# VH-VL binders against Uncharacterized protein YLR179C, part 23

Target 1, 201 residues: Uncharacterized protein YLR179C, of Saccharomyces cerevisiae (q06252)
Amino acid sequence: MSSAIVAKLNKEDIIKDTVKDLAFEILGELSVSYVDSDDIKLGNPMPMEATQAAPTIKFTPFDKSQLSAEDKLALLMTDPDAPSRTEHKWSEVCHYIITDIPVEYGPGGDIAISGKGVVRNNYIGPGPPKNSGYHRYVFFLCKQPKGADSSTFTKVENIISWGYGTPGAGAYDYIKENNLQLVGANYYMVENTTVDFNYDM
Below, E stands for the ipSAE of ESMFold2; O stands for the ipSAE of OpenDDE; V2 stands for 0.75 times the mean of E and O plus 0.25 times the DockQ between their complexes.

## First folded at step 13 (VH-VL; framework fv_temelimab)

Design i4 (from g4 with heavy chain H105S G106Y, light chain M32L Y33A; at its last look DockQ between E and O 0.03; V2 from the best seeds 0.00; counts 0 for: pae E 14.8 > 2, placed apart)
Fold by OpenDDE, look of step 13:
Structure i4 (fold): chain C 201 residues (1-201), chain A 120 residues (1-120), chain B 106 residues (1-106)
Amino acid sequence: as target 1 above (201 residues)
Amino acid sequence: QVQLVQSGAEVKKPGSSVKVSCKASGYTFTSYYMHWVRQAPGQGLEWIGAINPNSGNTAYNQKFKGRATITADKSTSTAYMELSSLRSEDTAVYYCAKDFWGYDSYFDYWGQGTLVTVSS
Amino acid sequence: QIQLTQSPSSLSASVGDRVTITCSASSSVRYLAWYQQKPGKAPKAWIYYASNLASGVPSRFSGSGSGTDYTLTISSLQPEDFATYYCQQYHRYPLTFGGGTKVEIK
């Protein structure tokens, strides 16, 4: 399952465009669901209108021994296709950051991600420019370093390139700066065919 | 618990080669880069190179001009550093060090070190 | 490669003293770490991303800086703090270390 996830991410150039040559371990399944929609399955298309409210997110480890109650998790959401797959002058766009998510297992063996922790960057629904093609909206679940103070984590004040000022910058830099360990991922795609959207918000 | 256990001390003659091993445990070996750093007696730290054990991708300090070869065996969770054309200046303690992120990061765990002595 | 120059190379201090170590880079770096090393032991991660303390590092330690100039400070030196400290950049390959600063007992 881990191999399949990584293979899909590579096939869609997500690794190349976000976390680059980072060696990571997928420890489970990151489930993402929107109201009145089926669960996100690696790379499925979603209507833009269906993704404007923050999703329900949970994580199911393959092996519970890999995450202890002392661990904290961080959730990242990014768009590497801003303003398009071929034009990345705004990439990556930061869409969501949650830190200090406790590892608490529910009756089903999953860890609630949404609704937990501290929201560092509020959820921003996908808003790709009209006629810009499909955008990849990627979720990364990370393990925080033990003993780290998340209040010292990088502040993303500008969602464009996550405030790093370099096109293409985002999740990779944030992971490095804050000693995060990538342990889960999911993504879907959205295309805007109806209205224009300005990323310069 | 993360552990990096290195091979024992080596005594080598100039012109020969040495291969140091580093066995990793307590974490997924293929999920993090393994780096090699050396320290000459009474001197500072010098980065030699690194490997992504999963992909086999490597990076080297050009100072070694191809004398250093870093490899990894996923089946045994062991990283290796081979240094050829040894000279007296290569006398040092050689460390393997785990990358925290698996991509050009700082090192959160270190091996105990392997002394390599090069002398006639 | 990016050269890191530490100052001083060594210093003598007493318990309770404030100690400051500097690390200067030949070019601007975004990612800088510090390590503590005691004799006969491997280095230990101490500070990352210039100012973040690694796990288990006492709060009397602090790091600051940006661009080409970085500093490690011990607000009140304790007996267990006598060691050699190294800065390291992981901004780009090849990774490089400073020459080290040995903090000795006066």
Scores: ipSAE 0.020, ipTM 0.592, lowest interface PAE 6.2, mean pLDDT 92
Fold by ESMFold2, look of step 13:
Structure i4 (fold): chain C 201 residues (1-201), chain A 120 residues (1-120), chain B 106 residues (1-106)
Amino acid sequence: as target 1 above (201 residues)
Amino acid sequence: QVQLVQSGAEVKKPGSSVKVSCKASGYTFTSYYMHWVRQAPGQGLEWIGAINPNSGNTAYNQKFKGRATITADKSTSTAYMELSSLRSEDTAVYYCAKDFWGYDSYFDYWGQGTLVTVSS
Amino acid sequence: QIQLTQSPSSLSASVGDRVTITCSASSSVRYLAWYQQKPGKAPKAWIYYASNLASGVPSRFSGSGSGTDYTLTISSLQPEDFATYYCQQYHRYPLTFGGGTKVEIK
């Protein structure tokens, strides 16, 4: 199960472009669903208009014993392809940060991610530049360090390069700086061929 | 103790609108989606849509999009469903139902139902 | 959208009978619930995640299945089990229900 997820991420250069040399183990399935749309399948294209409201996000561990009731989770969403897949001068763009998500199991053996925890950065829907090709929109679920004071986690005040000031900086730097442990991932792709966005960030 | 109390029965003419209320108590209203489901006489159940009462974000069954409007008032712990351009086939009992987990789950508590009758 | 087809639409059985109700989905689902509804009353959650009994549900009820094919079984039918049973998927929006199975005691 986890090796199939890692293989798919690697095939699309998600590992190379976002998590680099970060040690991790995928512990479950990260499910992302948008209203009035089919569920995300690892790497599927999505219509831009279907992704503008915050999605429903759930995590189903392969083995519940890998998470304790005292663990807290963090969700990150990033676009490593800004302004395009071949030009990275604005990457990564931060689209969502939730911290302090409790490990609480629902009726399907899943943990509710969206609607729980503390929203640190509000959801910003995909808005790739017109005719820039498909952008990957990547979700990472992380386990927070046991007993961590999340108020000390890095504040992301500029979504461009997650505010680190270095093209290509983003989720990897946030995960490493805050000692987060990557345990889940999913992604989809969005392109824009019709709308000229004004980016005021 | 969780309770969902709906407004009373309505008789409406075709082309008019109806707004049904659902007052919630016994739980944190803003932490759980509220769903709306209808049941025509002698028929099955049909999902209309849902609202996140904290954000006001909604989802609709496409069959009702453009006619159904779901809202919530956090200060009174009350959800509303308004259905416009009523037709005789909209005659049904309308239920509010609490999401068990908070979102995208099954429904653990239901209101008593509100009969809406649409006749000429 | 995902259609749920219940079978049979109605049945009549004697106290003590084993009763099986089926629910077939038009595409694979991961999350399925069952509701019991008595005449004039709102539905009640009965079974969730295919096989877990809701609080207060008698142990003579069970649920099983995965993917597209699900069942609700009453091992020994009792007079209070007269009701209509609905399946519901909560895999993706729009949430959908089966057409119902009315269970009558002979």
Scores: ipSAE 0.000, ipTM 0.469, lowest interface PAE 14.8, mean pLDDT 87
ESMFold2 (binder alone), look of step 13: mean pLDDT 93; pTM 0.951

Design i5 (from g4 with heavy chain N54D H105R; at its last look DockQ between E and O 0.40; V2 from the best seeds 0.00; counts 0 for: pae O 3.0 > 2)
Fold by ESMFold2, look of step 13:
Structure i5 (fold): chain C 201 residues (1-201), chain A 120 residues (1-120), chain B 106 residues (1-106)
Amino acid sequence: as target 1 above (201 residues)
Amino acid sequence: QVQLVQSGAEVKKPGSSVKVSCKASGYTFTSYYMHWVRQAPGQGLEWIGAINPDSGNTAYNQKFKGRATITADKSTSTAYMELSSLRSEDTAVYYCAKDFWGYDRGFDYWGQGTLVTVSS
Amino acid sequence: QIQLTQSPSSLSASVGDRVTITCSASSSVRYMYWYQQKPGKAPKAWIYYASNLASGVPSRFSGSGSGTDYTLTISSLQPEDFATYYCQQYHRYPLTFGGGTKVEIK
């Protein structure tokens, strides 16, 4: 199950572009859902308008024994394609950070991610520039170090390059600096097809 | 390096028109709206309107509709704002501003401003 | 139109003071944007998406709020922070700005 997820992420360069040399093991399915839209299915296109409110996010481990009740989880959302897939001078753009998510199972064996924990950076919906093609919007779920004090985690005060000041910096650097362990991933694609000056926003 | 360079100051008589230019560089001109904002002496900021430089579509603050005309020239990466039937109340610094990424967009870069003085 | 009411319209403060500026919208907006303007200069982008600093903005600045009520806070005022600050909404056309808050030396 994990090999199919990793193969898809690798085929679409998610591994190369955002995970790089981080140690990782996909431990379950990261589900992302928006109101009035189908569930995200690893890389599907989404209309920009449908992604503006924060999504419902859940995690279903393949094997519950790999997470303990003492673990805390962190969710990251990033766009590695700013301003476009071929130009990265503003990459990565930080879209969401939640930390201290408890491992608490619901009836279906899933862990609620959205609506739990501490929101460190509020959700910012996808907003790729017009004529920039599809951008990948990547979600990473991580396990926090046991007993970590999340108040010491890196503060991301500028969304451009996650505030690191170096083009291309982002989720990789955050995961590495804060000793997070990547355990889940999903992504979708958005391009800007919005109607000019629509007063129905 | 994003840069918005505007045309120089103008002194105009009431009833005439003025056309201010804004040359953009350092980004893909057609990927972002260009906005025009004015600021009367000692006053706040007032949005005039905007253009999508790719499509040529515009939106205007109703206060200026019929007097303001916003255009763009893709070949020179230059936006223009023309204000007609000038009144003394139109004395202001006029700014162009590039919008940011997003569904809701803020302005990330501003031109240096163009002072337009309307006086007899 | 969505009206933005900034408070206060001006304030006097000393270096080192904590300063809070508020911006109230007449109806809910998704995000608030903030600009700093010094006399004779164009506005500069300062805070995006209510709480995200623009490049080069010192970490003593912060933004917060949602819905109709937003704030800009300076934790320890510095001499270079004396300026006028404007909030802006981009939720609905026409775009509107707050009336500004002038921060000046006591």
Scores: ipSAE 0.584, ipTM 0.838, lowest interface PAE 1.6, mean pLDDT 90
Fold by OpenDDE, look of step 13:
Structure i5 (fold): chain C 201 residues (1-201), chain A 120 residues (1-120), chain B 106 residues (1-106)
Amino acid sequence: as target 1 above (201 residues)
Amino acid sequence: QVQLVQSGAEVKKPGSSVKVSCKASGYTFTSYYMHWVRQAPGQGLEWIGAINPDSGNTAYNQKFKGRATITADKSTSTAYMELSSLRSEDTAVYYCAKDFWGYDRGFDYWGQGTLVTVSS
Amino acid sequence: QIQLTQSPSSLSASVGDRVTITCSASSSVRYMYWYQQKPGKAPKAWIYYASNLASGVPSRFSGSGSGTDYTLTISSLQPEDFATYYCQQYHRYPLTFGGGTKVEIK
């Protein structure tokens, strides 16, 4: 299952465009679901309208022994396709950061991600420019260093290039400089096909 | 480098019309809404309307009751705002502003502004 | 339309002061945007989505809020920060701005 996830990410050039040569091991399935929608399944297209509220996120380890109760997790959401797949001057765009997520197993054997921890960057729903094609919206789940003080983590104050000031910068830099360990991933795609100027957005 | 360059200041009589231009560069003109905002002297900001340069679709603040017409020329990457039946109250600096994203994402770049003075 | 009320309309502060500006919406908005404007100049994008600083905005600025109540904070006012700040909602048409908050030198 781990290899399947990684293969899919590579096929979609997500690894290349985000975490690059970062060493990581997928330790489970990262489920992402929006209200009134099916679970995200590694690259399915989603209507933009359906993704504007923060999703429910869970993590199910392949092996529970890989995570301890003392571990904390961090959830990242990024868009490497800003403003488009052919123009990345704003890439990556930071859409969501949660840290200090406790490893607590629910009755179903999964770990609740959403609704837990500390939201560092509020959720921003997909909003690709019109005529910019599909954007990949990628979720990364990371394990925090043991005993780490999350207050020392990088503050992403500017969502453009995650504040690093370099096109293409984002998740890779954040993960590396905060010594996070990537352990889960999921993604979906959104294209802006909305009718212009809806009165209620 | 994104740039929005507006036309020069205008002096108009009441009842006449004014058309302000905003030439965009440094980004894909048709991918982002272009907004028009005005600011009367010493006052706040007021949204006039917007256009999707690709489709030509527009949205307007109903306050202007059809006096405002926003258009765009894709071939020149230029947006226009025409205001008719001018009144003294229309005296203001008029700004074009680029939508940050394709929609509802605020304005990331503004034109330098065009002063329109309406006086007898 | 969604009415945005900023408070205060003006304030006097000294360099180094903590400054807080509020923006209250007549109804809930998904996100709020902030702009900085100096005399004779066009507004500049300052904060996106309530809490995200625009490019070039110093870290002493911060934004927070949700629903109907939003806040812009300057942790330590600097000389270049004296300006007028506007909040704006992009939740519903017509788009609307707050009345502005002028931050002046005491």
Scores: ipSAE 0.352, ipTM 0.769, lowest interface PAE 2.1, mean pLDDT 93
ESMFold2 (binder alone), look of step 13: mean pLDDT 92; pTM 0.946
ESMFold2, look of step 14: ipSAE 0.454; ipTM 0.759
ESMFold2 (binder alone), look of step 14: mean pLDDT 92; pTM 0.946
OpenDDE, look of step 14: ipSAE 0.043; ipTM 0.649

Design i6 (from h3 with heavy chain N54D, light chain L53R; at its last look DockQ between E and O 0.58; V2 from the best seeds 0.42)
Fold by ESMFold2, look of step 13:
Structure i6 (fold): chain C 201 residues (1-201), chain A 120 residues (1-120), chain B 106 residues (1-106)
Amino acid sequence: as target 1 above (201 residues)
Amino acid sequence: QVQLVQSGAEVKKPGSSVKVSCKASGYTFTSYYMHWVRQAPGQGLEWIGAINPDSGNTAYNQKFKGRATITADKSTSTAYMELSSLRSEDTAVYYCAKDFYGYDHGFDYWGQGTLVTVSS
Amino acid sequence: QIQLTQSPSSLSASVGDRVTITCSASSSVRYMYWYQQKPGKAPKAWIYYASNRASGVPSRFSGSGSGTDYTLTISSLQPEDFATYYCQQYHRYPLTFGGGTKVEIK
């Protein structure tokens, strides 16, 4: 049920900090999984090392009638916590953008998100600064406007503040500018636990 | 605004040591590695080593191990690189550079450089 | 140690020309980074993560590639693009740079 997902997003202020005043309705479950790691369970911590390759992403609508075959989807990944949860001078950091994802159901009733569509911004794995605590890594799935020409969507050519030039700008601004409709979300948390200079040089 | 301000140019005799400073501002000094890179006249860039300013842990390019010493002072947000047993080949501009946000990533800010001239 | 080979080592081109600089790594790297350096100045961050422009970098610059083969392209060379460009890997210590590509405008 969408209310349970929204409640979990609110525990870490995902809605307040990244969705803000956008109209939205969660229409399904956005699953994110990494090789040799547990699936993302709304806000769980993840080892930084496990998140460096692009994840497998799928979407399972609560009801298949909620999306039409003509719809196209967009996936966004953002870190609103750069350089930390309390300092936002580099936020948000853009980590992934896929557009033009077709609504095509697999045998299990889910839609493949990763490996479909057009990658606009290549995956960049989480890299929070040392001693900055946990950062939230937020995935948004959006429905694109009917008949939109995605070649006109905002180009994000600087990951810092999604290239908008204003600290705190990011996924909200992208969604608003391109008339996207938020329909799914998930997130996990990462802190920097890497061993300094992991071999003698 | 991130800034890295280095100490001034130095002229040294062979066999002596030099210590270059790099004062950081505009970010949390202990959250990022600080790197040292040199550039001999007319030549390319060469990585010397790095420090985690929080832990004090260091790494060195093997070429400089035994002669280079990288340190940091958290209270002044200042990193230092000392190079001993100087030779004329060590004549170069020495840069500090801040590590960027990410897992394996480059440098986002560089100091202005410090010319070290080693001559008899 | 991962060796980076840039090509060409230098080039001369006219304003408006398309310029392509290559960087080949001796083994696969996750990302390539690019820096611009003008004479007498410190290097500047130019391209992050193979393809992301640093703040203030003109849109005529683009980066691409993966694995061992990376490129920096200037779609329409301008007089202010006179500089030396370096690639850099951070995949494995020791960190290494390419030898540089000096771009001169005819």
Scores: ipSAE 0.526, ipTM 0.814, lowest interface PAE 1.8, mean pLDDT 90
Fold by OpenDDE, look of step 13:
Structure i6 (fold): chain C 201 residues (1-201), chain A 120 residues (1-120), chain B 106 residues (1-106)
Amino acid sequence: as target 1 above (201 residues)
Amino acid sequence: QVQLVQSGAEVKKPGSSVKVSCKASGYTFTSYYMHWVRQAPGQGLEWIGAINPDSGNTAYNQKFKGRATITADKSTSTAYMELSSLRSEDTAVYYCAKDFYGYDHGFDYWGQGTLVTVSS
Amino acid sequence: QIQLTQSPSSLSASVGDRVTITCSASSSVRYMYWYQQKPGKAPKAWIYYASNRASGVPSRFSGSGSGTDYTLTISSLQPEDFATYYCQQYHRYPLTFGGGTKVEIK
């Protein structure tokens, strides 16, 4: 299961364009769902209109022993295709950051991600430029360092390149400099096909 | 870098028309809406309308609909705003402004402004 | 149209002061933007998506809010910060701006 997820991410060049050579191990399935939509399944296309409200996110570890009750998780959402796959002057764009998510298992054996923790960066729905093709919107779930104070984590105060000022910068830098451990991932794709000037944001 | 360069100041009589240009550079002209905003002397900002330079589709503030015409020339990366039936209250600095991060995400760059004075 | 009401319309402050500007929308808006404008110059993008500083905007500036209430804060006012600030909603057409808040030197 882990290898399958990684293979898919590689196939879509997500790893190359985001976390790059970062060492990580996928420890479970990161489920992402929007209201009135099926769960995101590693790269399915989504209507832009359906992705404007913050999604419900949960994580199901392959092995519960890999996460302890003392662990805290961080959720990241990024767009490496800004403003397009061929022009990345704004990449990556930060769309969501939640930290200090407690490891609490629900009755179904999953960990609630959304609605938990501290929202560091509010959710921003996909808004790719028209005629810019599909954008990949990627979710990364990370383990925080034990005993870490998330208030000391990097502040992303500019969503463009996550404030690092370098095209292509984002998740990799944030994960690395805050000593996060990538343990889950999911993504979907959005293309802006809306009619001009009638999209209700 | 992104630049929006507007045409020079205009002095017009009531009832006449004015056409202001905005030449864009430093980005893909057709990939972002171009907006027009005006500011009367000592007043706030007022949105006039916008155009998708790629499709030519436009949106207008109803206040100006019928008098304002926004166009774009892809070959020259230039947007235009024409305002007809000018009145004294149309005296203002007119700005073009580029949409941020694609469409419907605010304005990241503005032209330098074009003063249009309407007086008898 | 969505009406944006800024408060205050003007304020006098000293260098080093904490300044807070509010923008209240007549209905809920998802995205609020702020612009800084100095006399005789075009507005400049300042805050986007409610809480993100535009390029070149100092860290002493911050934005927050959701729904109908948004805030722009300057933690420690500097001489170059004296200007007029405008909020703008990009939720529904027609796009609208707040009336502006002029930050003047005391």
Scores: ipSAE 0.198, ipTM 0.706, lowest interface PAE 1.7, mean pLDDT 92
ESMFold2 (binder alone), look of step 13: mean pLDDT 92; pTM 0.942

## First folded at step 14 (VH-VL; framework fv_temelimab)

Design j1 (from i5 with heavy chain W101Y; at its last look DockQ between E and O 0.70; V2 from the best seeds 0.57)
Fold by OpenDDE, look of step 15:
Structure j1 (fold): chain C 201 residues (1-201), chain A 120 residues (1-120), chain B 106 residues (1-106)
Amino acid sequence: as target 1 above (201 residues)
Amino acid sequence: QVQLVQSGAEVKKPGSSVKVSCKASGYTFTSYYMHWVRQAPGQGLEWIGAINPDSGNTAYNQKFKGRATITADKSTSTAYMELSSLRSEDTAVYYCAKDFYGYDRGFDYWGQGTLVTVSS
Amino acid sequence: QIQLTQSPSSLSASVGDRVTITCSASSSVRYMYWYQQKPGKAPKAWIYYASNLASGVPSRFSGSGSGTDYTLTISSLQPEDFATYYCQQYHRYPLTFGGGTKVEIK
């Protein structure tokens, strides 16, 4: 299952374009779901309109022994395709950061991610430019260093290139700087096919 | 780099029309809405309308509907705003502004503004 | 239309002061945007999605809020920060701006 997830990410060039040569081990399934939609399944297309509210996110470890009650998790959401797959002058765009998510197992054996922890960067729904093709919207779940104070983590004040000032910068730098360990991932695809000026929400 | 360059200042009489241009460069013109915003002297900002340069579809503030016409020329990456039946209250600096990300994201770049003066 | 009310309309402050500007919407908006404008110049993008600084905006600036209430804060006012700030909603048409807040030197 772990290898299958990694293989899918590689097939879509997500690893190459985001976390790059970071060493990581997928420890479970990161479930992402939007209201009135099916669960995200590693690259399925989603209507842009359906992704504007923050999703429900859960994590199910393959082995519960891999995460202790003392561990804290961080969730990252990024778009490496800004403004497009072929033009990355704004890549990556930061769409979501949550830290200090507690490892608390529900009755089903999953860990609630959404609604927990400290939101560092509010959720920003996908909004790719028209005629820019599909964008990959990637979720990364990370394990925080033991005893870490998340208040000292890098502050992403500018969502463009996560504030690093270099096109292509984002999740890799954030994970490295804050000594996070990538343990889960999911993603979906969005293309801007909205009717013109249909913004009433 | 993104640039929005607008046409020069205009002096018009009441009842006439004015057409302001906004030439865009440094990005894919057809991928982002172009908005028009005006500012009367010493006053705040007022949204006039917007256009999808690709489709030509437009949205207008009802306040200006019927008098404002927004168009775009893809071949020259230029947006236009025409305001007819001018009145003294239309005296303002008119700005074009690029929609960031192309959907519900605010404006990331603005033209330098075009002063339109309406006087007898 | 969604009406945005900024408070205060103007304020006088000194270099180093903490400045807070509020923007209240007549109905809930998903995100708020802020612009900085100096006399004789076009507005500049300043804050996106309520709390994200535009490119080139100093870290002394911050934005927060949700629903109907949003704020722009300058932790330590600098000489170059004297300007007029506008909030803007992109939730519903017609798009609307706040009345602006002029930050003047005391």
Scores: ipSAE 0.503, ipTM 0.821, lowest interface PAE 1.0, mean pLDDT 94
Fold by ESMFold2, look of step 15:
Structure j1 (fold): chain C 201 residues (1-201), chain A 120 residues (1-120), chain B 106 residues (1-106)
Amino acid sequence: as target 1 above (201 residues)
Amino acid sequence: QVQLVQSGAEVKKPGSSVKVSCKASGYTFTSYYMHWVRQAPGQGLEWIGAINPDSGNTAYNQKFKGRATITADKSTSTAYMELSSLRSEDTAVYYCAKDFYGYDRGFDYWGQGTLVTVSS
Amino acid sequence: QIQLTQSPSSLSASVGDRVTITCSASSSVRYMYWYQQKPGKAPKAWIYYASNLASGVPSRFSGSGSGTDYTLTISSLQPEDFATYYCQQYHRYPLTFGGGTKVEIK
């Protein structure tokens, strides 16, 4: 099942553009769902308006023995396509960081990701510029180093280039600096089709 | 580098009109709304309105209804704000400002401001 | 339309002081934005999405809050921080700003 996920990620260059040379093995299915919408189907388009509240996120390992009860997980969300797929001057944009997520199985056999752990960066819904085409909104689930003190993890105080100051910097740099191990991924696509000034005026 | 360069200061008589320009560079002009904000001397900030430079669609603060006209010229990456029927209380610095990246957008870049003085 | 009330309207503080500025919205907003303005200058982007610092903003600044109540905090005031700070909402048109909080030399 992991090879099928990796193949889908490669079709849109997720691995090339955001994972690069990090060692990884997909250990399960990362489920992302929004109110009034179906689960993300690995690369599906989503209406911009439907993605503005924080999603429900769950992880179902292919094999429960691949994670120990002492492991802690981190969730990252990034947009590598700022301001567009072909222009990277503001890439990557950080949209969500949760750390210290416990490996605890619910009644359905999945691990609750959202609503657990410590929110380091609050959720910021997709907001691609008009006329910039589809942006990829990528979720990475990582295993934290055993015994790590997450208070020492990189602080992302500016969402543009994750605060690294270098266009194109983002999730890769965060994962590498904090010795995280990538174990799950999902993504969806959003383009800006909103009606201009569609607020009560 | 993103830059918003505004036209120079204006001195106007009551009842006349003023048109302030804002030339944008360093980003895709048509992908972000351009806003106009004013600040009377010693006072706070007041939103006038905005334009989508691609579509030409606008929104205005009701306070300026019928007096403010915001336009954009895609070929020169320039936005304009015209205020008619000027009164002395329209004396202010007028700023253009660009949307930030996001759904609910703040402003990430501001022009240097244009002082408009309305006096007889 | 959403009214933003900043408190205090002005304050006097010494270098090294902890400063807290509040912004209260008349109805819930998704995010609050903050700008710093020095006399004779354009406002400068300071805090986005309630808590994210703009480029070049020192980490002694922080933002917090949700719904109707938001704060900007300076943990240890520095000489370059004496300015007027404005909150702003972009949840609903017309866009509105708080009245400003002038941080003055004590």
Scores: ipSAE 0.562, ipTM 0.830, lowest interface PAE 1.7, mean pLDDT 90
ESMFold2, look of step 14: ipSAE 0.476; ipTM 0.795
ESMFold2 (binder alone), look of step 14: mean pLDDT 92; pTM 0.947
OpenDDE, look of step 14: ipSAE 0.464; ipTM 0.806
ESMFold2 (binder alone), look of step 15: mean pLDDT 92; pTM 0.944

